# VH-VL binders against NAD kinase (nadK): the designs that were tried, part 48

Target 1, 268 residues: NAD kinase (nadK), of Syntrophomonas wolfei subsp. wolfei (q0aze0)
Amino acid sequence: MKIILVNNRFKENTEKKAQEIAGQLSALNVEVIIDNGLDEPYAGTVDFIMVLGGDGTMLRAARRYGQRAIPVLGVNMGTVGFLSNIEINELAEYLPLILREEYSLEARMMLEVAVFQQQSLLTRVFCLNELLLRSNSPRMLSFALEISGQKLEPYRGDGLIVSTTTGSTAYSLSAGGPIADPQLDAFIVTPVASHIINKRPLVVSPEREISLHLLEEREAIIGIDGQIKMDFGAENRVLIKRAPHPLLMVNLKAKPFFTSIDRSLQRQ
Below, E stands for the ipSAE of ESMFold2; O stands for the ipSAE of OpenDDE; V2 stands for 0.75 times the mean of E and O plus 0.25 times the DockQ between their complexes.

## First folded at step 4 (VH-VL)

Design v20 (from v1 with light chain Y92F; framework fv_oberotatug; at its last look DockQ between E and O 0.33; V2 from the best seeds 0.00; counts 0 for: pae E 8.5 > 2)
Fold by OpenDDE, look of step 5:
Structure v20 (fold): chain C 268 residues (1-268), chain A 124 residues (1-124), chain B 107 residues (1-107)
Amino acid sequence: as target 1 above (268 residues)
Amino acid sequence: EVQLVESGGGLVKPGGSLRLSCAASGFTFSNAWMSWVRQAPGKGLEWVGRIKSKIDGGTTDYAAPVQGRFTISRDDSKNTLYLQMNSLKTEDTAVYYCTTHPRYSGSFLAFDIWGQGTLVTVSS
Amino acid sequence: DVQMTQSPSSLSASVGDRVTITCRASQSISRYLSWYQQRPGKAPNLLIYAASNLQSGVPSRFSGSGSGTDFTLTISTLQPEDFATYYCQQSFSIPWTFGQGTKVEIK
């Protein structure tokens, strides 16, 4: 068995723990790759991904490895979030089952985000939470939203979020989006400080495609999962689709989503 | 309401074959791990085998006494679990129960829902 | 295979009694232990999972404890409907195995 341990090199506690766990796994004849974000994603085949840390680390892991259909376990290390399944102190108890592949999976839809300049693809990224378009100045943006070829009325505001249901409890929530059941596949399109005060979030079928572009010469940015940032101008377009593969999240421990919402949100 | 209903039991001669069905309702069957458990008359419970959900690989495991003779399968479009029993022996005589596992309860797998059972009698 | 041994095989008790049933695994199964109740002529019902978690709808007079190899099912105050056969079951490794059962009879 080969396992990737994903941690955050900027958090010393996760680095240390990754080393410890790597040693333990090695003693059990498990091959271990540690990914602390310093290097490129491991290109070889792996059987399991263990994420040590919080939601941010999970998001990075999802972007790096989610398209490979590998089971991903979130192991919380004292942070508040929605993407961890077990606590670090529980790992020892569940390790035998992990090694025997005796676990359930939960499929979480990811976004495929493609950014273009005219007809040229600049970048393609898979992400677990959301794509954000926002102004890079105190001025509002004017931008066009198209859903499966249907052109909506132009949006005017600070920006727009296109989120998965997983991402519904992230930035979309702060912007006034609905909390969605993670077991659903859907896009959530949430305006950010819209000029039209009654502009409502949209829940969109995962079968549809979403495109965005600016309607004026204005400087904006694209943000992905709050970790990737790129400039976005009038010459650029973004196309958002359901990723071809979901993130396969390992379910070792029951985590009731709805009963934990208030607790989790209050702690943030 | 979650329900499991077994059918297909009956009398069969040694060496014969029988196919049991389990109709599921009241839950997302395609996400559920399923098992068969049997109980010989006046005896205890014995796990027969299991099948995982498709997303979890759809793989099957069997108890040693039935390995190579019994096959568990599922039709998610029909919400039905099957147990194909070949080369039946007298010791296979039992009430056969289909069970579902708590899909959302983590890895502490248990049989949280049972059918009423169907009797299989293997006799000359 | 993991062998599950229950004790006792049978016991007689009266309504209101405290009843304790034990289950021992041949090797450590962590907390992957469930308890079932089976009334005569009926299918088994899950009582306890993960060694100590009470299944929804199960009366609070039932409780489970233990980890590793030794486990206990306790009925704090036996009720008339509790006269049945009880089974422990490990889900730690394949094949899943049951204890031989404990029949709780009326004294």
Scores: ipSAE 0.198, ipTM 0.706, lowest interface PAE 2.4, mean pLDDT 92
Fold by ESMFold2-Fast, scan of step 4:
Structure v20 (fold): chain C 268 residues (1-268), chain A 124 residues (1-124), chain B 107 residues (1-107)
Amino acid sequence: as target 1 above (268 residues)
Amino acid sequence: EVQLVESGGGLVKPGGSLRLSCAASGFTFSNAWMSWVRQAPGKGLEWVGRIKSKIDGGTTDYAAPVQGRFTISRDDSKNTLYLQMNSLKTEDTAVYYCTTHPRYSGSFLAFDIWGQGTLVTVSS
Amino acid sequence: DVQMTQSPSSLSASVGDRVTITCRASQSISRYLSWYQQRPGKAPNLLIYAASNLQSGVPSRFSGSGSGTDFTLTISTLQPEDFATYYCQQSFSIPWTFGQGTKVEIK
């Protein structure tokens, strides 16, 4: 068995903990590849991905490996997150189940984001939570949203979020979007500080294609899962569609989504 | 109401075949891992085998005494689990229970829901 | 295969007694141990999972302890409905195996 161990080396003691876990796995005849985020993703085949960290580390792992149909387990290293399934102090107890594949999988949809300049593809990335289009200055944006060839009336405001259902509790929630059951497949399109009072969040089929472009030259950026930022100008267009493969998340214990979200919102 | 109801038990001769069914209701059957557990008259419990949900690979595992003779399958559209028993032996005489554990392993693969069982008697 | 051995095979007790049943695994199974109760003519009922966790709806007089190879089920104050057969089960490795059972009988 070959496992990728994904960690965030910039957090205190995570590198040391990753090495300890790698040693434990090696003693059990498991080949371990450590991905600390600095190098290119491991290109070979692997059987399992273990993410040591919070939701941010899981988002990075999903972007790097989520399209490979490999089980991904989130192991929390501190504060409770939504994308982690077990705590680090529980790992030793669950290791035998992991090695025998005694776990369930939950499929989570991902976005495929393609950014063009004129007709040329500049980049293609995948993400688990969302794409954010936002102004990079105090000036509001004027932009066009097209859904499966249907051109909506122009948007005016600070930006727009195109989210998965998993991302419904991230930036989309902060912008007024609905909370969605992550077991549903849908795009959530949430305006950011729209100056047009009747622009509401939209919930659309994941088979739709969404495109965005600026109607006026402005300083804008595209954000991916809050981790990648790209300049976006009037010569750019972004196309968003369902990624070919969902992220396969590992469940070793029950983590009820609705009670977790309800508890989080009550304290917000 | 969460319920498992077994059927298909009966008297069969050695070397014969029998198919058991387990009808599930009150929970999302397609997400559940399902097992068969048997109990010979006056004896203890013996795990027969299990089948994972289709999303988790749909794989099957069997106890050695039934390997190659018994086949576990499921029909998620009918919320039904099956046990196909071939080449039956007198030692297969038992009450057969279908059972499930929580998909997300919170109970460490414990069997939390059980049917009432169906009796299979293998004799001449 | 992991072999599970219960002790005793049977015991006689009175209402109000403290009853202790032990279960021994042939190799270490960490905390992957569950306890079941089976009343005559009925299906088994889960009492305890992960060695010490009480299943929802199960009375607090039932408790489990242990790890590795040695496990204990305790009934602190036996009630009339507790006269039944009790089974331990390991979920550490396939094939999953049960102990032979402990019958708790009225004197």
Scores: ipSAE 0.399, ipTM 0.716, lowest interface PAE 3.4, mean pLDDT 89
Fold by ESMFold2, look of step 5:
Structure v20 (fold): chain C 268 residues (1-268), chain A 124 residues (1-124), chain B 107 residues (1-107)
Amino acid sequence: as target 1 above (268 residues)
Amino acid sequence: EVQLVESGGGLVKPGGSLRLSCAASGFTFSNAWMSWVRQAPGKGLEWVGRIKSKIDGGTTDYAAPVQGRFTISRDDSKNTLYLQMNSLKTEDTAVYYCTTHPRYSGSFLAFDIWGQGTLVTVSS
Amino acid sequence: DVQMTQSPSSLSASVGDRVTITCRASQSISRYLSWYQQRPGKAPNLLIYAASNLQSGVPSRFSGSGSGTDFTLTISTLQPEDFATYYCQQSFSIPWTFGQGTKVEIK
């Protein structure tokens, strides 16, 4: 069995714990690859991904590996979020199930984001929470939203969020979007400080394509999961679709989403 | 509606063979791990064996009393689970249930869907 | 193998009573314990998974607790339809094993 341990190199306790766990797994004849974010994603075949840390580390793992249909387990290292399943002090208890692959999986929709310059593909990325289009200057944006070729009335304001249901509790929530059950597949389209009152958040079928472009020259950015930022100008457009593969999250322990929502949001 | 229906039970002599079928409907059979559980008359439940989904390797595991005598298989194109029982003993007399413990649901490997059972009697 | 021991083997209770059934594992099984109800002549039904999670459609009078080796199924206010045999079962370690069952008789 070969696994990837994903940790955050800027959190010393996760590095030390990752080495501990790698040693324990190696003693059980499990091959371990550590991904602390410094190197390119491991390209070889693996059976399982273990994420040591909070939601941010999970977002990076999802972006790097989520399209490879590999089970991903979130292991919380001391702060509770929405994407961890077990606590670090429970890992030994669940390790036999992990090694036997005796666990359930939950599929979480991801976004596929393609950014174009004119008609040429500039980059393609995947994300678990959201894409943000936002002004990078004091001036508001004027931009066009198309949903499966249907042009909506132009938007004016600070920007727009296109999130998954998993991302509904992240930036989309702060911008006025609804909290969604992460077991649903949907886009949530949430305006950011819109100056047009009839621009309410939209819940959109995951089968739709969403396209965005600026209507005026402005300095803008595209943000991905709050972790990647790209310049975005009038020469660009972005196409957003449901990613080909969901993130396959390992469920070893039931996590009550609705009864824990206030506590989980305080973490943010 | 979600359903499992067993068939193929009957009377057989010790040393004989029998093949049970379990027809599934109303859920994604190809994602499910499937088990056989048996219950001798007037007795409790006993897990017999399990087959994983094809995408999870399709491997089988068996309880010790049936190892080497019983074979679980599945045909995802027909949504059907099978139990081939060879070298039957009187101790194998039971109602045989097929069940799911799906990997892609929220039930955490519990047996969430059960068939009605089919009776196998091993007697001379 | 993990041995599952239920107590009691049977009990008699009246409608409205609080009923408690215990289940002990011979080694830790974390919270990978489920409870099943089997009415006479019927297949088992899942009541509780992961020690304490109520299966969809199961009345809220049923609850489960415990972790590790000691587990409890509670029926807070027994109803006439709760006459059945109850089984615990661990799904932590192959082979899956069941308790011997607890028969609940309505007085």
Scores: ipSAE 0.019, ipTM 0.587, lowest interface PAE 8.5, mean pLDDT 88
ESMFold2 (binder alone), look of step 5: mean pLDDT 91; pTM 0.934

Design v21 (from v1 with light chain S93R; framework fv_oberotatug)
Fold by ESMFold2-Fast, scan of step 4:
Structure v21 (fold): chain C 268 residues (1-268), chain A 124 residues (1-124), chain B 107 residues (1-107)
Amino acid sequence: as target 1 above (268 residues)
Amino acid sequence: EVQLVESGGGLVKPGGSLRLSCAASGFTFSNAWMSWVRQAPGKGLEWVGRIKSKIDGGTTDYAAPVQGRFTISRDDSKNTLYLQMNSLKTEDTAVYYCTTHPRYSGSFLAFDIWGQGTLVTVSS
Amino acid sequence: DVQMTQSPSSLSASVGDRVTITCRASQSISRYLSWYQQRPGKAPNLLIYAASNLQSGVPSRFSGSGSGTDFTLTISTLQPEDFATYYCQQSYRIPWTFGQGTKVEIK
């Protein structure tokens, strides 16, 4: 068996823990590939992906490997989060279940984000939480939102979030979006500081295509999962659709989403 | 130094109750997973049950012979593990050890630290 | 439950001997096997974890091997303090289970 072990190089002490876990897995005759985010994603076949860290590390793993239909387990390293299933202190206990493939999988939709310069594709990325379009200056953006060929009235404000249901508790929540059951597939479209008083969050079918472009030349950026930033100008267009494959998240123990989010909101 | 010290053992009649304590020192008890293991006179080792740290959910697991009769609990403010034994049977006669599970060390749920044990005798 | 069976149940040996103890699991437990030493009147002491990894502080004369259902503990050159009972233990499935023990006695 071959396992990718994803860790966060930017968190001090995480590298040492990743090496320790890799040693434990190797002692069990498991081949381990360590991905600390510095190099290209591992291109070979693997049986399982283990993510050591918080939600940020899981988001990186989902962008790198989420389209490969490989089971992904989130292992919490002491930070509170929504995307981990077990704690690091539980890992040794659950390893036999992992090796026997005795776990359930939860499919989580992902976004496919394609950025164009006029008609030329510049880049295509996948993400688990959201795409954020935002102003990079004090000026409000004026932009067009099109859903499956239907042109909405222009938006005017600081930006827009297009989120998965998994991302409903991330930036979309902060911008006033609804909390969504992550087992549902839907796009959540949440305005950021809209000047137009009647612009409300939209919940739309994941079969729809969403496009965005600027109506005026402004300094703007596209943000992906809060971790990747790209410049966005009037010559650019972004197309958002459901990714071809969902992220397959491993469930080794029941994690009550609604009670977890309810308790987390008490801290805000 | 790292130590576990059991206490509370003694003679009890069948059907009676007894509470064992395990005092921990030299490590961060609140983060540790703890187990009880017993050994009947002249017999081998038998796992009784475990309790996870509170941060990991504080859940308990028990071996079938003690399920429903024994309860494992912890008081992190006192660095103490407990085993409440109810409806005691003669078959529960044993030396009871408290043990700690490795957290990050790589021992794969091996019992790396043991107390000296406390004897429980269930007899008429 | 996973049943752990040790062989032999007892053996006689002299200081300097090579001693081998075996442990068999009723079903595959991968490498989730630990070995413990219990000297007379004392608590058990961890020797080997994950089938072949020597616990810190344990003398190098102790070694473990095996995977799946068959495991061995070897003492390369028996010392006076090694006369004890040895237990294997699986942590693959709850409830965790121990072998019945192997007593190493003076010849």
Scores: ipSAE 0.006, ipTM 0.469, lowest interface PAE 12.1, mean pLDDT 86

Design v23 (from v1 with heavy chain S105A; framework fv_oberotatug)
Fold by ESMFold2-Fast, scan of step 4:
Structure v23 (fold): chain C 268 residues (1-268), chain A 124 residues (1-124), chain B 107 residues (1-107)
Amino acid sequence: as target 1 above (268 residues)
Amino acid sequence: EVQLVESGGGLVKPGGSLRLSCAASGFTFSNAWMSWVRQAPGKGLEWVGRIKSKIDGGTTDYAAPVQGRFTISRDDSKNTLYLQMNSLKTEDTAVYYCTTHPRYAGSFLAFDIWGQGTLVTVSS
Amino acid sequence: DVQMTQSPSSLSASVGDRVTITCRASQSISRYLSWYQQRPGKAPNLLIYAASNLQSGVPSRFSGSGSGTDFTLTISTLQPEDFATYYCQQSYSIPWTFGQGTKVEIK
């Protein structure tokens, strides 16, 4: 068996724990590839992915490996979040279940984001939480939203979020979007500080295509999962659709979504 | 210096009860998963049960021969592990050891720290 | 439950001998196998974890091998302090189970 350990070497003690876990797995005759984010993603065949860290590390793992239909387990390293399933201190007990493949999988939809410059594809990126369009200057944006060829009235404000249901508890929540059951597949379209009072969040079928472009030349950026940023101008267009494959998240331990989010909201 | 010290063993009649204690020192007890292992006179080792740290849920697991009769608990403020033994049988006669295993560090749940043991004799 | 069976139940050996003890699991346990030494009247002491890893402070004459269902503990050159009972233990599945023990006696 071959396992990728995804970690963030710049986080406190994370590199040391990754080496420790790699040693444990190697002692069990498991081949280990460590992905600390510095190199290109491992291109070979892999049986399982362990993500050591918080939600940010899981988001990176989902972008790098999420389309390969490989089981991904989130192991919490001390940051409270929604994407980890077990704590680092529990890992040794659950390793036998992992090696026996005695776990269930939860499919989480992902976004496919294609950014065009004029009529040419500039880049294609996958993400687990959201795409953010926002102003990069003191000026509000004026932009067009199109859903499956249907042109909505222009938006004016600081930006727009297009989120998965997994991302409903991330930036979309902070911008006033609804909390969505992650078992549902849907796009959540949440305006950011809209100047037009009646622009509401939208919940849209995951089979639809969403496109965005600027109506005026402004300094804007596209953000992906809060980790990738790219410039976005009036000559650019972004197309968002459901990714071909969901992220396959490993469930070793029951984690009640609704009670967890309720407690998190009271703590904030 | 890491140390586990058991106490509370003694002679008890069948159907009786005893509570064993295990005092821990030299490590962060509140983070440790703790087990009880017993050994009947002249016989081999038998795992009795375990308790996880409170941070990890504080759950307990037991071997079939003791399930429903024995209860494992802990008091992190006193660095002490307990084994409450009810409805004792002659087959429960053994030296009882408390043990711990590292949760993460290369032990693969091996018992790397052991107490000296305390003898429980169940006899008429 | 995973049953652990050791062989032999006892053996006689002289100082300087090579001693091998085997342990068989009733189902595959990967490498979740530990070896313990128990001297008369003493608590058990961990020798080997994860089938082949030597515990800190344990002499290099002890070694372990195996995976799946079949495991071996080897003492390459038996010393006087090695006359003891040895136990294997699986930590793959609860309840955790020990072998019945192998007593190494003076020939």
Scores: ipSAE 0.007, ipTM 0.465, lowest interface PAE 12.0, mean pLDDT 86

Design v24 (from v1 with heavy chain S105T; framework fv_oberotatug)
Fold by ESMFold2-Fast, scan of step 4:
Structure v24 (fold): chain C 268 residues (1-268), chain A 124 residues (1-124), chain B 107 residues (1-107)
Amino acid sequence: as target 1 above (268 residues)
Amino acid sequence: EVQLVESGGGLVKPGGSLRLSCAASGFTFSNAWMSWVRQAPGKGLEWVGRIKSKIDGGTTDYAAPVQGRFTISRDDSKNTLYLQMNSLKTEDTAVYYCTTHPRYTGSFLAFDIWGQGTLVTVSS
Amino acid sequence: DVQMTQSPSSLSASVGDRVTITCRASQSISRYLSWYQQRPGKAPNLLIYAASNLQSGVPSRFSGSGSGTDFTLTISTLQPEDFATYYCQQSYSIPWTFGQGTKVEIK
């Protein structure tokens, strides 16, 4: 068995835990590949991915490996988050179940984001939470939203979020979007500080294609999961689709989504 | 300045016991993972064992040659690391270094800070 | 246990020479390798961590490279104070293990 340990090299506590876990796994005759973000993603066959850290580390792992249909386990390192299943101090208890493949999988949809300049593809990325279009200045944007070829009336405001259901509790929530069951597949389209007061968040089929472009020249930015930032101008277009494969999240421990989010929101 | 100072070394007979101390200053000792590394006269470096911070569970790990005979402990209120050495053998003769695994970013678990060492001689 | 083997065990060099020391791990350790310098009668000093990162305060003539099983420490222009023994060390798997050391002697 071959396992990838994903961690953050810039957090010493996480590096120490990754090394310790790698030692434990090696003692059990498991081959370990450590991915701390320094190198290209491991290209070989792998059986399991263990993410050590908070939600940010999971988002990176999903971007690097999410399309490969490999089980991914989030192990929390002390920061409260929504993408971990077990705590680090519980890992020893659950390790035998991992090695015996005694766990269930929860599929989480991902976004495929393609950015164009004129007719040319500039980049194609995947993400677990959301794409954010936002102004890079105090001036509001004027932009066009198209859903499966249907042109909506122009948007005016600070931006727009296109989110997965997993991302419904991230930036979309802060912008007034609904909380969605992450087991559902849907796009959540949430306006950011819209000038038009009747612009509401939309919940649309994951089979739809969403496109965005600016209607006037402005300094704007596209953000992907809060980790990738790209300049976006009137010559650019972005196309958002459901990614070909969901992220397969390992479920070792019952963690009821609704009671977890309810407790989190009451403590904020 | 960050500093580690070992003490407690000396001459002891085979089968005897000895306790080493390491006084830490200039950093937050309670957050640090600490190790003992030894070096026999004219030989290379050998890791003896480590203790994690209490925040990280306070657990210990040992190299096979000392497992069951040596115990690592810490007193965070005194910024002091200890190595209790029991059932000493002639092959335990070495300079014992106190060293820290940094909690600072970017080190990849390297031994960043070292003490000057304390000599333990196990001889009849 | 992960075994670390250094080559050569000793070498003689002149001031100004380029010196290369190699370290081989018995299994893949990714980039979890550090290099230490020990001058006669002194405690070891960290030179390189994570295979290629220079520790703060260490002269730029020292560099490290490699990943997986094969690693190299290079001293581009040997100075008199570089007469010392050099150790590689893996921190990938407990027990942490050192190479046997490479003694750099002035000709």
Scores: ipSAE 0.000, ipTM 0.399, lowest interface PAE 17.1, mean pLDDT 85

Design v25 (from v1 with heavy chain H101Y; framework fv_oberotatug)
Fold by ESMFold2-Fast, scan of step 4:
Structure v25 (fold): chain C 268 residues (1-268), chain A 124 residues (1-124), chain B 107 residues (1-107)
Amino acid sequence: as target 1 above (268 residues)
Amino acid sequence: EVQLVESGGGLVKPGGSLRLSCAASGFTFSNAWMSWVRQAPGKGLEWVGRIKSKIDGGTTDYAAPVQGRFTISRDDSKNTLYLQMNSLKTEDTAVYYCTTYPRYSGSFLAFDIWGQGTLVTVSS
Amino acid sequence: DVQMTQSPSSLSASVGDRVTITCRASQSISRYLSWYQQRPGKAPNLLIYAASNLQSGVPSRFSGSGSGTDFTLTISTLQPEDFATYYCQQSYSIPWTFGQGTKVEIK
């Protein structure tokens, strides 16, 4: 068995712990490839991906490997998050189940984001949480939203979020979007500080195509999972659709989403 | 000095109850997963059950012969592990060992630190 | 449950001898096997973990090998303090189970 071990090189002593875990896995005859974010994603065949860290590390792993249909396990190294399934101190107990492939998989939809300049594709990225279109200056944006060929009335405001259901508890929540069951497949379209009264979040079929472009010369950015930023101008268009493959998240123990989110909201 | 010290063993009648304690020192008890292992006179080792750290959920698991009769608990403020034994049978007669189950920076997947044991005799 | 069987149940040896003890699992357990030493009247002591890894502080005369269902503990040059009972243990699946033990006695 070959496992990619993903870690966050900038988080405390995570790199040293990743090396220690890799040594222990090697003692069990498991081949380990360490991905600390410095190099290009590993291109060879692998059986399993183990993510050491918090939700941010999982988001990075999903962008790098989520389209390969490989089981991905989130292992929490500190603060409890929504995308980890087990704690680092539980790894020894669950490792035999991993090696025997005795676990269930939960499919989490991902977004495919394609950014164009006129007719030319500039970049194509995948993400687990959301795309954010945001003004990069104090001036509000004027932009067009089209859903599967249907042109909506122009938006005026600070921006727009197109989110997966997994992303419903991230930026979309802060902008007034609904909390969604992450096992449900849907796009959540949430306006950011709209100047048009009664612009509501939309919950839309994941089979729809969403396109965005600016109606005025403004400075704007596209943000991906809060980690990647790209310039966006009036010559640009972004197309968002369901990614070809969901992220396959490993479930080794029950994680009660609704009680977890309820407790998080009551503490704020 | 890393050590585990068991206490509370003694003579008890069948159907009776007894509570064992294990005092830990020299390591961070609150982070440790703890187990009980027993050994009947002249026999081999038998795992009884374990408890996870509070941070890992504090859940317990038990071997079939003791399921429903024994309860494992911990008090991290006192660095102490407990085994509550109810409905005792003659076949529960054994030396009971407290042991830790280390995860990293040493033995992986093995019982590393052991106490000296405490004898429980169930007499009929 | 995974059942662990040791062979032999006992053996007689002299100081300086090479001693081998075997352990068989009822199903494949990969390398999830540990070896323990127990001297009379004492608690068990960990010798080997993950089939072949020597525990810190354990003398180099002890070694482990094997994978799957068949495992071996070897003592290359038996010393007086090595007369004890040895146990294998699987940590592949709960409930964790031990072998019945192998007693190494003076010849």
Scores: ipSAE 0.007, ipTM 0.516, lowest interface PAE 9.9, mean pLDDT 87

